# VHH binders against o75319, part 204

Target 1, 181 residues: o75319
Amino acid sequence: GNHIPERWKDYLPVGQRMPGTRFIAFKVPLQKSFEKKLAPEECFSPLDLFNKIREQNEELGLIIDLTYTQRYYKPEDLPETVPYLKIFTVGHQVPDDETIFKFKHAVNGFLKENKDNDKLIGVHCTHGLNRTGYLICRYLIDVEGVRPDDAIELFNRCRGHCLERQNYIEDLQNGPIRKNW

## First folded at step 15 (VHH)

Design V33 (framework vhh_4orz_3)
Fold by ESMFold2-Fast, scan of step 15:
Structure V33 (fold): chain B 181 residues (1-181), chain A 120 residues (1-120)
Amino acid sequence: as target 1 above (181 residues)
Amino acid sequence: EVQLVESGGGLVQAGGSLRLFCAASGFTFSSYDMAWLRQAPGKRREWVALITSGGQTDYADSVKDRFTISRDNAKNTVSLQMNSLKPEDTAIYFCARESWDYGEYYFDYWGQGTQVTVSS
């Protein structure tokens, strides 16, 4: 079996671009083998992802996949023109410093290489919420100097769902800044 | 203690074949999905093949029709038969266990890897 992730249907497929940034967050796309378990209106394939991004008049330049699996879709299911980056990230726990560094490095590299365009960095975990929201907010706080509460509010508003895990929220608000990478 | 130990890697010429083995211990092997991933020099880890507890298989497009994943539940072993090897298959190959827990799939244990080098 291919199981649909628990609560996956409870979340909006794609958020909106976070204003003042290059980030857009979404839940994990599910390849066609999962569609037999979904109603037509519940489907969210890699193709559906790109269609929804285009409907917002946006363009993806990078996808960062934070899931700890390759089950849900394959890089080959994405357009060849969009780079795909896998960062294996364990759920339910705050990402470790190595993972935070990898994420920051990938974002900084993308921004340096894409100065002449406005393409977006798409970030997702399973639900596009806790791991995704944590790493985006951590970047905004540590690199861009955004206040923690402002970063969290911006993410929540644009994703359309609030960060749920208290340990993630507490680390963002009260944890150390990871500036030396 | 969950343990995954890979073997069977080595040097082979393009067009050749290798068979990798992963010996599993410390858990009920027959109840878990198993996977192979690889990491080429200077690249990130990529998924290669999956076999479910029920025996269903899936493959990355780059290895489809050339690689075959299989399992032997009596011996607690998952294997990867690699045929028609290409220089671009050069990588460290990792065995991984995949769990469905907390409502999602994830790789929860990994082996140390076995080196495969394919010369032209």
Scores: ipSAE 0.643, ipTM 0.843, lowest interface PAE 1.4, mean pLDDT 93

Design V34 (framework vhh_4orz_3)
Fold by ESMFold2-Fast, scan of step 15:
Structure V34 (fold): chain B 181 residues (1-181), chain A 120 residues (1-120)
Amino acid sequence: as target 1 above (181 residues)
Amino acid sequence: EVQLVESGGGLVQAGGSLRLFCAASGFTFSSYDMAWLRQAPGKRREWVALITSGGNTDYADSVKDRFTISRDNAKNTVSLQMNSLKPEDTAIYFCARESWDYGEYYFDYWGQGTQVTVSS
């Protein structure tokens, strides 16, 4: 069978909207086939994701999937009304400039197309923490001019878990700003 | 070193069939899950089919019942049989290896792709 990702149960399914931004982070949803391996209270399907977002009085306008797999759920498992964007992002490594620019392009495009609403950009990797937190913080630092420590603190608070990978934290704090596109 | 080399692409009429092959080398092929993904002109890569080391298969809804993924562990080959082809199947098709590392699945190696063109 398919394995549940290690430590996946240790993380909150969905964080809170990051105030002053359109971002919300969550862990990877797991399609129905994984529910055979989960207790009812542990289930977090694509449907559960949308239910939890609605419970916060929020609405998703875009999902950005940073996992380097399609194993956990399919785009077809999502409502047709919500755009899905796959950016295959290698874990454990700081995302390369191409990946960072793809993420920035997607976010900027969404914001231009959604200036008249308050819909959120949902971002996830496997745990919704390291790759997810890195790319959101990188956007806030490089595009919005947020101080690195402030971006990291905001992400950590709203996700409900702190960024764990020291190389990601180090790049955010001391790495170059990627403003060239 | 890990190598994945696709072959079998070409031009076919709508309703036709093609069989793609991926020759793998540099690792213990039988121990890994293998996948096919595709990228249409001007589009992002999308997943098509998966076969596990144990032989279980899964498919994107768009290709289910038309495509069949299989493997030959003696020859280190994964194959994709494509039937009832549609113009919308036109894409470069990529072979990928999937690992379970650091407690999660991820594609760690990709082939360079083989072009499939389906005319109406």
Scores: ipSAE 0.646, ipTM 0.846, lowest interface PAE 1.5, mean pLDDT 93

Design V35 (framework vhh_4orz_3)
Fold by ESMFold2-Fast, scan of step 15:
Structure V35 (fold): chain B 181 residues (1-181), chain A 120 residues (1-120)
Amino acid sequence: as target 1 above (181 residues)
Amino acid sequence: EVQLVESGGGLVQAGGSLRLFCAASGFTFSSYDMAWLRQAPGKRREWVALITSGGTTDYADSVKDRFTISRDNAKNTVSLQMNSLKPEDTAIYFCARESWDYGEYYFDYWGQGTQVTVSS
């Protein structure tokens, strides 16, 4: 059968926009086939995602999906008006330089093309926490010149959950700046 | 050593058919979910079809009713039958293994891919 990801229910569906940025983080939406395993209040479908973003008076202009699967939902489950970008990112390991480069390139391209609007870049992995938080923080540190601890604090506050993986935190704080943007 | 080796790609005219094969070795094939993904020129890799260890199938909307994924556990092979091919199906097609590990689904091994070119 289709399994609900471990601990997926423990996380808030959608965080808040990160002030001073175009980023908003959320956990993976689950298509209708998963709803038999969820109570009504636990459901978080692709439609639920867009409803929650609208409730915050925000609009998505891009979704970046960092999961290493297509099991949880399909791009076709999203509105045709919102671009979807898949970056297959291995969990538990610090993302490699190629993955970091792809993320930076996608973000820079979006920002260049969306200078005249305030649309958000939605980023998610399975829980919207470790891979998601790492790549957003890595972008802020390497491209925007934000101090590592400030980037991490901003992400944690806006997501409503703290980055959990010590190897990710250690790399953000003490690892090299990736000049691959 | 886990290996996935694709074959069956080639050049066909629009409306034609191809059958892709993925030969798996180095693991208990019958215990794993298997998938096909593709990457068109200038585009990112996208998922096409999935077959579970139990035989349940799922498809991207763009290939639904045209493609059929199947498996032969005795031969350690997953196949993709591609009918009514369109120029938009031109891509390198990859075989992948999907695991449930660390509490989530993820593709953990990929083949090198096989080229499919559909002329108009």
Scores: ipSAE 0.698, ipTM 0.859, lowest interface PAE 1.2, mean pLDDT 93

Design V36 (framework vhh_4orz_3)
Fold by ESMFold2-Fast, scan of step 15:
Structure V36 (fold): chain B 181 residues (1-181), chain A 120 residues (1-120)
Amino acid sequence: as target 1 above (181 residues)
Amino acid sequence: EVQLVESGGGLVQAGGSLRLFCAASGFTFSSYDMAWLRQAPGKRREWVALITSGDETDYADSVKDRFTISRDNAKNTVSLQMNSLKPEDTAIYFCARESWDYGEYYFDYWGQGTQVTVSS
């Protein structure tokens, strides 16, 4: 842990729950070793994440980490009661079908096991925007039958930042529905 | 051109030890952070250990005090010494190179993995 991710400070730490879903998106939390490079008001540790979720009167039941590193924080930095799932995704490219399948399977499994509570699925990449937004929207479109533009608008509004990568947006709007097997 | 090749896996009894090796080629090895990750049957890949170009080390809590990561820059090798092995350490172990690019850390190259099986 040497470098703060580029533009990480430009994004809100955590969005709002996406109404009608169990999703909440946020940027990657940074463990204590990064705090020397941050002003107190810029800190967003795993502890800070849970405090901000609690401030919204929400509770996390699963974290899905889409980064292609383990440097920013460790699963052990999270409460034992919150499952952690790592799905390695490369930035800049649309996630492949295997990655999409893994994400859908994890979400479906969580929802099946959490029918009797209102706990959230927290999803993040580095900025909690492009990879995060793509996979959440892909799930809403493919599994829940949401119109692509509606899924994107909902994500953008609740995250507080708009999806930036045109290839991701184009795939969501015009790409094929991905089926699990 | 970049290649990472793991070796040293095998079958061992619970409580035993194994030493894994990763032979790196095609890049300036001493300039990169190196990591070990593992994937158990039917489970997702998880990170195990990291060693920086400056020889700083870090470990997942599940392996801390049992595993030791080290590197030999003269031989372009990163190693993982695994002691007090448990059945839950059974997995394919992968060597990975970590870089800083596109404004973030990420694993940009992976080996094919070496199987470690720990019997009860």
Scores: ipSAE 0.398, ipTM 0.732, lowest interface PAE 2.5, mean pLDDT 91

Design V37 (framework vhh_4orz_3)
Fold by ESMFold2-Fast, scan of step 15:
Structure V37 (fold): chain B 181 residues (1-181), chain A 120 residues (1-120)
Amino acid sequence: as target 1 above (181 residues)
Amino acid sequence: EVQLVESGGGLVQAGGSLRLFCAASGFTFSSYDMAWLRQAPGKRREWVADITSGGETDYADSVKDRFTISRDNAKNTVSLQMNSLKPEDTAIYFCARESWDYGEYYFDYWGQGTQVTVSS
């Protein structure tokens, strides 16, 4: 079936842009086939995502999908004008160095190609929280030199929900800086 | 004890066909959704096709109308029939099992992969 991810309804669909960055985080959009299991006010389709971003006077230039599935929506459900990047990222465990490198490379490439605009990098996993928050914070710490606690606080505030996985938080605070392997 | 073993890869000319097989063992195969994913040289892994435990299929746009996924529950196999192959289809092809656990869908087991090379 079309199972709604557990606790998916508990999270805000989309956060705010993280000030001083090009990041915005959100939970996974669900294609139309899931809508029969949702009240109208609970729907968050790919179209709803873009409407909510525009309501904040923002524009997406890239979507990075960190889910370890293709069930929830397909790339073809997104506007063709917005690049889509899939990085299959296993939940519950800290992302490996290869995954971290892929994320950093994608972000750096986007920023280099988008110097003359203010478009955002949209990042999501299932809830837009743990994998999403980890990789965004890892980027801020390793590439931009932000202190771990400051990166975590910024993400939590802008997402509207706090990172929940203790192993992810511990790696961000105490783990080694990953040097672009 | 879960094992997924791919076979059927090889070298083929553009326009040709190959059939990939995935032999599953160590679990109740008929209860799980199965998928094929691929990884081209220097590229990221991408989803190609899946088949539910009930037999419903879905395909990436790049392979739709050319590839067909099927399963044989009596033999614990999932297969990918690849027709009208293009050089762009050159990749290592992986069989994967999909489960619902911890409240979400995810791929929990992967095969070792089988190499498909399509010459121009």
Scores: ipSAE 0.449, ipTM 0.759, lowest interface PAE 2.0, mean pLDDT 91

Design V38 (framework vhh_4orz_3)
Fold by ESMFold2-Fast, scan of step 15:
Structure V38 (fold): chain B 181 residues (1-181), chain A 120 residues (1-120)
Amino acid sequence: as target 1 above (181 residues)
Amino acid sequence: EVQLVESGGGLVQAGGSLRLFCAASGFTFSSYDMAWLRQAPGKRREWVAFITSGGETDYADSVKDRFTISRDNAKNTVSLQMNSLKPEDTAIYFCARESWDYGEYYFDYWGQGTQVTVSS
């Protein structure tokens, strides 16, 4: 009874590190129970995630899971050395201010505690695209002062897929800067 | 309207047991997967257990072998039996309905929660 998310196979498993940042985006890893529904080349388990990041000569220091479920994998499926943070984020609607501030707080805390290393913040939702891209871009715009179109272009290039949700794109381009607390 | 109402929370000593109940109404309960999640003071919500419409169960490693999720479709209830409770289990416990919609799983309805406090 576990369903593979619609269009999940259409997306590249892991993007590239976003240059000048500590962010890397990917689609949701699927635990072993989903592998019976996947060809070997389609599998993307938590182990596969870490192998692919290692192949890029990168290392994860934090995973932020934006899905509104725990069905796809459990924190216990990840190496115990990598902190896992769940921020339940509703799809299709622009994340609310509370969700945005929780994301910013988590990122700022990680960066402060990881000044002496080059470890990455891995961010994912189901496809690693809309909620993921929105929150990463929102952080770059509001906290780092990046121009909205530059943030979106950087994310799209590094993820290997363009943000699809027009309401997310419009909020990033034309919406107010959310104050960082 | 969809409603989920939790009960059974309270204060218990470490090593004790509690049974939580979630009364569901406003939908065909037998057709939905159900879950329990919890939120400890100053922490984020974490998943604890789920039970599918077909009765399959799964648990977070932290509660495996101590907690048991079950459902009674005739009464529209999902229950969580919590044994060998630890101070770390102190949290507000939430009942949630899980749906498959928009091509993915997500929790679409939540109860207000019931407080569980485990003293040392």
Scores: ipSAE 0.663, ipTM 0.846, lowest interface PAE 1.3, mean pLDDT 93

Design V39 (framework vhh_4orz_3)
Fold by ESMFold2-Fast, scan of step 15:
Formats: sequence, structure tokens, C-alpha cells
Structure V39 (fold): chain B 181 residues (1-181), chain A 120 residues (1-120)
Amino acid sequence: as target 1 above (181 residues)
Amino acid sequence: EVQLVESGGGLVQAGGSLRLFCAASGFTFSSYDMAWLRQAPGKRREWVASITSGGETDYADSVKDRFTISRDNAKNTVSLQMNSLKPEDTAIYFCARESWDYGEYYFDYWGQGTQVTVSS
């Protein structure tokens, strides 16, 4: 069956752009086959994602999908003009260095290629919160030199929900900087 | 205890065919969705195909109409028939089990992979 992720309905579909960055976070979009279990106001398809981004007067230039599944939607459900990057990231544990490195390189590459526009990097996991918030904050801390508490506050405010996983928060605040040579 | 063991990989010429097998043990195979994923040299791991416990199949667009995923619950095996192989299909192919647990879908066990090399 097509099970809706637990607590998925509890989260705002899309956050706000994080000021001073190119990041926007959201929960996983669900393809049409999941809509049979959703009321119309609960639906959040790939199409709904792009509609909500446009309503904020923003444009996506890249989607980074951190879920550890391909079940919720397919890259083919996205506009052909928007690149899709899958980084299989297991939940519940702090992402490993390889995953952090892949995320940083994808972000750096996008920013280099998109200096002349204002397109956003959309990042999501299942709820758009723990894995998503960790990797965005890790990037801001390690690459942009943002203070950990400032990065976390910025993410929480813009996502509309606070990072919940204590091991992620602890690593961001007190863990080592991961260098990407 | 849970094991997924891939076999059937090898070297093949463009336009050729290979059949991959994944032998599962240590769990009730018929109750789980199964998938094949691949990782090409210098590339990211990508999903290729899935088959549900009920036998419904799904494919990445890049392999649609060329690859066929199937399962044999009596033998605890999931298979991937690969036809019309292209150099771009060169990758290590992984068998994975998919679970609904902790309130979401995720791949919880992976095989070690089997190498597929398609020469031009």
C-alpha cells in the first residue's frame, strides 16, 4: 500500500527562503497515488510544491531529495527544467562524512553555475526537518562560517518548525567542522 | 541474520543482456517490497526498479521497457532481467529491502552489489 508518513500532515508543506542564502526547505511531496488517502487540503504533490514556491515569488533551480526511498515521488514528476539530486540519507543518525561531502559539493556547484540568477536550492527529507535542517545548517556552519546557534535559529524560523533530533542539534553545536577537500 | 546476495553480473557488449539475481535469507521474503539500485563510477547511487510484496512493479525512466524486475517467493529471490544494455548501464547493482517502520518507507538492508560492465 501507499502509506502516508507518520506526522507528515503535522508539518507545513513549504518553509520560507532562508534570508542571506539560496535554501528553501519543505516536506516530501507525494505523488498522485497517495492522494487517495488525503483530503484535498492535505495534498502536497510535486505540482503543489511548485505552485507554493511561485506563490512566494521564488523559483527552484535544484531539488535535493534526502529520503532513503524512491517511493514518494519520481524525478519524472518534476519539471524537466529543474535538476533533481538524490542523496540517500538514512534517518535517525547524524549523516556521515560522505553524505555531508556530497551535499556540500552539490550546493557549491549550483551556486557557481547560478551566480547570475536568484534561483533556490530546495532541500527535503520526509518531514523537511531533521536530515534537511542538519545538512543545511552543516553547510552554513562549515562553508559560510555561520555560528551554529544562528544557523539553527535561522532554519527553525524559516522552516516554521524546530529541529527535533537532539543528536543532530548536539553535532551542529559541538561537533567538528567537516572540511571538503 | 538478514542477508541479500546478488549474482549474475559480468562483462557484456552493448546491446546484450544479463540477468541479475538476489537471494534473500533471514526474513519472511514474501512480506517485503524489494528494489534494485545502481552506482556508476564517479556517480551517485540511483534507484532502478522496485517490486512490491504484491508483485506491482515500477521503473526508472532510463531503464523502462529494457529492464524487467520479478520475484519468486518460493525461492526467496528477486531478479532483474536487463535487455538492450548500454555503456551508460555500467554500474555496481545493489539489491535492497524496503520497510515501513518508524512511520516511513526506507531501504533497511542492502546487498554488497554485483558489477555490470557494458563495453562500447
Scores: ipSAE 0.466, ipTM 0.776, lowest interface PAE 2.1, mean pLDDT 92

Design V4 (framework vhh_4orz_3)
Fold by ESMFold2-Fast, scan of step 15:
Structure V4 (fold): chain B 181 residues (1-181), chain A 120 residues (1-120)
Amino acid sequence: as target 1 above (181 residues)
Amino acid sequence: EVQLVESGGGLVQAGGSLRLFCAASGFTFSSWDMAWLRQAPGKRREWVALITSGGETDYADSVKDRFTISRDNAKNTVSLQMNSLKPEDTAIYFCARESWDYGEYYFDYWGQGTQVTVSS
């Protein structure tokens, strides 16, 4: 008895690994209760997510959920072997410094703990686009020293959709580097 | 103007029960979905239960069959009945309002939380 997120069907379920990084972006998976409102080819459950990642010959080592809800799926719907991290991130607004630092800390911790493998950090918000793209690009700019336009281009290409929110794009291009992490 | 105020937390022995209350004000309570979330020290905030404006309920697997969420629209209150409490239920419990706005669900208001401590 839940609504499908607006425009959710317009976005590709999962992007490609961003080359030179451990990031992969996708839209929010929807649990079984949503399937009555979807055609079979539109379904994108937690199980479907892992099948699509596997089809790309990739493996998830961490999921970071940036949605400001738990409505769409539960951590229990994911394999027990894959850590799940919830960072409640408000949409429409540029994420605050606390959210940015929390994201950076999670990514840095994963990378330190996963030096011996090639597992990916899966990041999603509702559409896997604006909050997701912002935080991934913010990490690449602030931590890895990537040029803002290069980070945005890489994300857009690999996600298969361009960042839409102008305030997010403008902050990435012209905003301050957040050095506390 | 929108306010959510939790109460009913406290110290209880394992196997015991507590009932949490969330008093809502500043909006048309009956029209909104309400939720409970919790956060234990050093842990992430996790969702516990949801009740829709229509009275439909949903629960995290960790609390299913032990906790019951309910609402009283005449009193602008959402409640969480917690039975068979375990030490791992120790957390600050938060009441939240959930909106369908901008084409997606999101929690738009949170209470300050109420502490629940379960001793073994």
Scores: ipSAE 0.602, ipTM 0.823, lowest interface PAE 1.5, mean pLDDT 92

Design V40 (framework vhh_4orz_3)
Fold by ESMFold2-Fast, scan of step 15:
Formats: C-alpha cells, sequence, structure tokens
Structure V40 (fold): chain B 181 residues (1-181), chain A 120 residues (1-120)
C-alpha cells in the first residue's frame, strides 16, 4: 500500500541550514500518489521541498536519502540539476561503521567539488530526525572536531525537533570516533 | 526462517533477455510487497522494481518499458523479466522483502543476489 509513515505529519517538513556547515535536514518527501491522504497544507512533495529551500534563500547541491525503501519518492522526481545519493540505513540501531564512512566520503566529495559555491547538502531519513541527526552530528564530531553536545544542540535547534533515540545520543556523546573518513 | 533465493542470472548479449526468479520461504509471501534491487561494479545498490501484495507495480525510470516484475503467490515466487538488456544493466540483482513495521516501509530481508552480465 501507500501508507503515510507514522508520525510523519508531526514533524516540520524542512529545518533551517545549520550555521557554519553545508547541512540542511528534512523529512522524506512524498510523491503525488500519497497526496490523496493529505490535506493541501500537509503535502510535502519533492517539488515542495525545493520551494521551501528557495523560500529560505538556499539552494540544494546534493540530496542524501537514508531511508531503507524507495517507495516514498524516486530520484527522477527531483530536478535533474541536483545529484541524489542513496545510503540504505537501518532504522532504530546506530548506523554501522560502513554506513558512517560512506556518509563521510559523500560529504567530503561534495565539499571538494563545490568549494566555489554555497550549495547545501540535504539529508533525510523518514522523519529527518534520528538517522539524519546521527550521521550529520557524527560528521561534525569526527571530521570537524565539534564537541558532541554542541553538535546535537545545533542539529536540534536547526531541525526544530530533538533527536529522540537514546542509543543514538549515547553513541554520539560517548562512542568512539570513527577516524580516516 | 525467512529465506529469499535468487536464480536465473547469467551472461547475455546486448539486446537479449533474461528472467530472474526469487523463491521465498519462511513467511506468508502473499502478504508482503517484494522488490528487486541491483548493484553494478563500483556503484551503490539501487532500486529497480517493486510489486505490492495487491499486485501493483513500480519501476525505476532506467528500466521502465524493458523490465517487468511479477509474482506467483501459489509458488511463493517473484520474477523479473528483463528485455532489451544493455551493458549498463550488468550487476548483481537482489530480491528483497518490504515490510510495514514501526509505522514505515523498509526492506527487512534480502537474498544473496544473482549475477547478470551483459556483453557488448
Amino acid sequence: as target 1 above (181 residues)
Amino acid sequence: EVQLVESGGGLVQAGGSLRLFCAASGFTFSSYDMAWLRQAPGKRREWVATITSGGETDYADSVKDRFTISRDNAKNTVSLQMNSLKPEDTAIYFCARESWDYGEYYFDYWGQGTQVTVSS
């Protein structure tokens, strides 16, 4: 079926750019087939995503999709000018080292290729919160040397919702640094 | 308990056809959405096609009109008919089960994959 993810309506569609970084987080966009189950003000299609980013005077240069499905929307639903990267990431458990390293490599590659512009890296999972917040914070801690609590606070403030999963928060605060990525 | 076993891969010339099969066991097959994904050498795993428990189908644009996904609930099998194959279709093809648990869709079980090689 075309079920809307549980609690998806509880979250703001798009956060704001995380100051000092190239990251912006959002919940999964839903393709047109889901709109019959949504009021007009609840709709958040791929097109709606780009309209909301433009309303913030920002521009996306990459989308990283962390969902473990392709049901909600397809890469071809996005503008052809914006690269799309899928990293299948299991929910509820802390992302494994391979997933963390893939994420870091994608971010580093984007930044190297986009040093002459200010385009953003858009990151989402289903709710744009736990997997999304974990990987962004992990990058800030491991690569940029940000203190864990500062990274988490910055993400929470800019996303407009706090990371919910205690195992993710615990790993960010007290877990090992994943080096060389 | 849950097992997905792919078959039907092989070597084929550009323009040719192959049919992949996925034999499912250990669960009520008819109640689950099923999908095919692929991973080409040096590339990330990408979604190819889905068939719902109700028989609705969806395809990646790169394979639309060339590939057909189907299922046989009596035999617990999902199939992928691949026509007009291109060298770019060379990949390991994976069968996956899609669940609705904890309020969202996700692929929860995968087969080991079957190799498809398309020569130019």
Scores: ipSAE 0.632, ipTM 0.842, lowest interface PAE 1.5, mean pLDDT 92

Design V41 (framework vhh_4orz_3)
Fold by ESMFold2-Fast, scan of step 15:
Structure V41 (fold): chain B 181 residues (1-181), chain A 120 residues (1-120)
Amino acid sequence: as target 1 above (181 residues)
Amino acid sequence: EVQLVESGGGLVQAGGSLRLFCAASGFTFSSYDMAWLRQAPGKRREWVAVITSGGETDYADSVKDRFTISRDNAKNTVSLQMNSLKPEDTAIYFCARESWDYGEYYFDYWGQGTQVTVSS
């Protein structure tokens, strides 16, 4: 069988749009096959994701999937109108420079192509917290010039959960600024 | 220690078939989920198929009904039978091991890939 990710139920499905940015963070959606292991109120399918985004009067223009698996849902479970980008990231480690570059390039490309709309970049890992929060904050710090503590506070507030991994927090606060991409 | 070695790629005409093999070594093969992913020229790596340690399978919609993933635990191999091949199936095909650890699934080892070219 397919296992529900550990602690996945402990996290809010979808955060709020991060003000002043195009980012919204959420935990990984789980396809229909996982619903047998979930109470109805715990379900968070790809369809549920889009319903919750619409409830906030927001619209997704891109999903960036940071998980190192395709187990939880398929890109085909998403509407054809929303591009899907997979960036395989290893958990527990600060993402390497190549991963950071790929993320920044994807975000910059989206923003360039979506100047005339207000569509959001949806970012998720398994819990939508550590890898997700790191890469969003890294982008804000390196590209937008946001203070590290302000970026982290903004992410934590909007996600509704605080970044948990000390190595990620320490890199954001004290690590070098990576090249703007 | 862990090694995944793909074989079976080649050139085939549209409508043809190929069978890919992945020989696994250095771990208890029967305990792991195995997957195939592919990367077409100028595109990002995408998932194709998975087979669990229990034998359950799943497929990307683009290959459903055309591709079949299978495993032989006695021989430590995972295979991908590809039928009704299309030019858009042209890609390097990678074998990957999927682990459950730290409360989540992730691919922890990959092969070097095998080239599949489908001519029109």
Scores: ipSAE 0.359, ipTM 0.715, lowest interface PAE 2.8, mean pLDDT 91

Design V42 (framework vhh_4orz_3)
Fold by ESMFold2-Fast, scan of step 15:
Structure V42 (fold): chain B 181 residues (1-181), chain A 120 residues (1-120)
Amino acid sequence: as target 1 above (181 residues)
Amino acid sequence: EVQLVESGGGLVQAGGSLRLFCAASGFTFSSYDMAWLRQAPGKRREWVAMITSGGETDYADSVKDRFTISRDNAKNTVSLQMNSLKPEDTAIYFCARESWDYGEYYFDYWGQGTQVTVSS
């Protein structure tokens, strides 16, 4: 029994690149063992992810997996040429400072090593929405100085779905800036 | 209170074997999927193996055919048999419980870990 995540089918598989950034958000890919529970048009495997990114004329240089599980797919299901980073991030609650700092460090490291290309940082949680949107927006606010409402609007537009969790939105709008690396 | 307590770690030569145990208490053990993850000092935590409540197993490619996960529901234990150990298997090994709550899978409880050191 592998369960498809609740509401997973309700979300667009891959958003579009967030203009002015290196971010692209998507929902969790599901390995082949889940496909028996999906119609062909509902399938979104690791391979499907890369095909959809290529269809947008983009290229992934890093995947950051924020899920608190390894059940949905394995790093080995991804091309060896694309680095994979797992940051176990608890759902429902605002990510703690350690998680925020790990995310910022990973993004800053990628950008430093990829100055000579335009490869994207792909970020996902289960739905590619709440944890994903929070951490991307937190990075834009804290590191790039983007206004909170502008960051949220940019993410919502490019993901094709609005951040749903009020505690995440409230922290982004009214919470403190986490001044770290 | 949910508790997961690992044991069986130690120092072993490359090519050797160790068996890790995780003693679970405070919940209906037979109803939960269980996993082993590991973390070397200064590195990220990575998933190693899992076993479902129904007994189905899965493994990271790096340990496939060398490690075997099993469970004993009568004793509330999950075990990891590690054969053909390599220096790169040196890590703290964590037992974790996996839940299906809020519409998704996630690890909700972890043990404190047990140290495995493989010398060349």
Scores: ipSAE 0.709, ipTM 0.871, lowest interface PAE 1.3, mean pLDDT 93

Design V43 (framework vhh_4orz_3)
Fold by ESMFold2-Fast, scan of step 15:
Structure V43 (fold): chain B 181 residues (1-181), chain A 120 residues (1-120)
Amino acid sequence: as target 1 above (181 residues)
Amino acid sequence: EVQLVESGGGLVQAGGSLRLFCAASGFTFSSYDMAWLRQAPGKRREWVAHITSGGETDYADSVKDRFTISRDNAKNTVSLQMNSLKPEDTAIYFCARESWDYGEYYFDYWGQGTQVTVSS
């Protein structure tokens, strides 16, 4: 499908920066061709994403795209100055250890290269919620030593929506720490 | 009613090639995205390649430039051409139909898999 993602309109386009971290979460931007299916106030293009981040007095230094598709927008739709990383992540399933490792490696690399600035790591899946929230929380728990419930609460508050997938929540709260990084 | 049947697996030497086929039935094949995933002994399933209903393709970094996914809507078939095979490619290869719910992409139907063994 070339349709607007199911429930995409139900979610806020972009959350707030997660305090004490470099993370900001958002839903997938939709390229200009989707605007014919949206009211003006529903549009959220790659350009709209950067405008909304700037309105919060923040700046993106990296985008991590967790969607399993290139249908919604292309990397070429983003400013050339912002690195883009694709990590294909299948929905419904808890991300596997290889996916978790790739995410951690990307975040660690960004932080090492950007220790002298305050640029953000933007993370999204389709809704910017389940896969996005899982991987951000997994990083905070495994790498930064944050307690699972604190990580989840921080993400939920800053995203403006609560993680919905019970298997993701269960893995974060009771699953093993992944130390492959 | 939905059925996916893989074929084309076998034993091949490193540097060799194999072509896998997936015959689909019981649904409107042309309307669905299709994928290949693999599972090596003792490891979790990993995504290999994906082709949309519109013919767009994507690949895992480990197989880029070596594997090619394609589809034939007239024959309800998706195929995976595997070149320059490495021992690390040894796995059971699964054909899967992609679906989505709440905007999340997932696999709702799977084939039984076809074994690929690459000797050094």
Scores: ipSAE 0.122, ipTM 0.521, lowest interface PAE 4.7, mean pLDDT 90

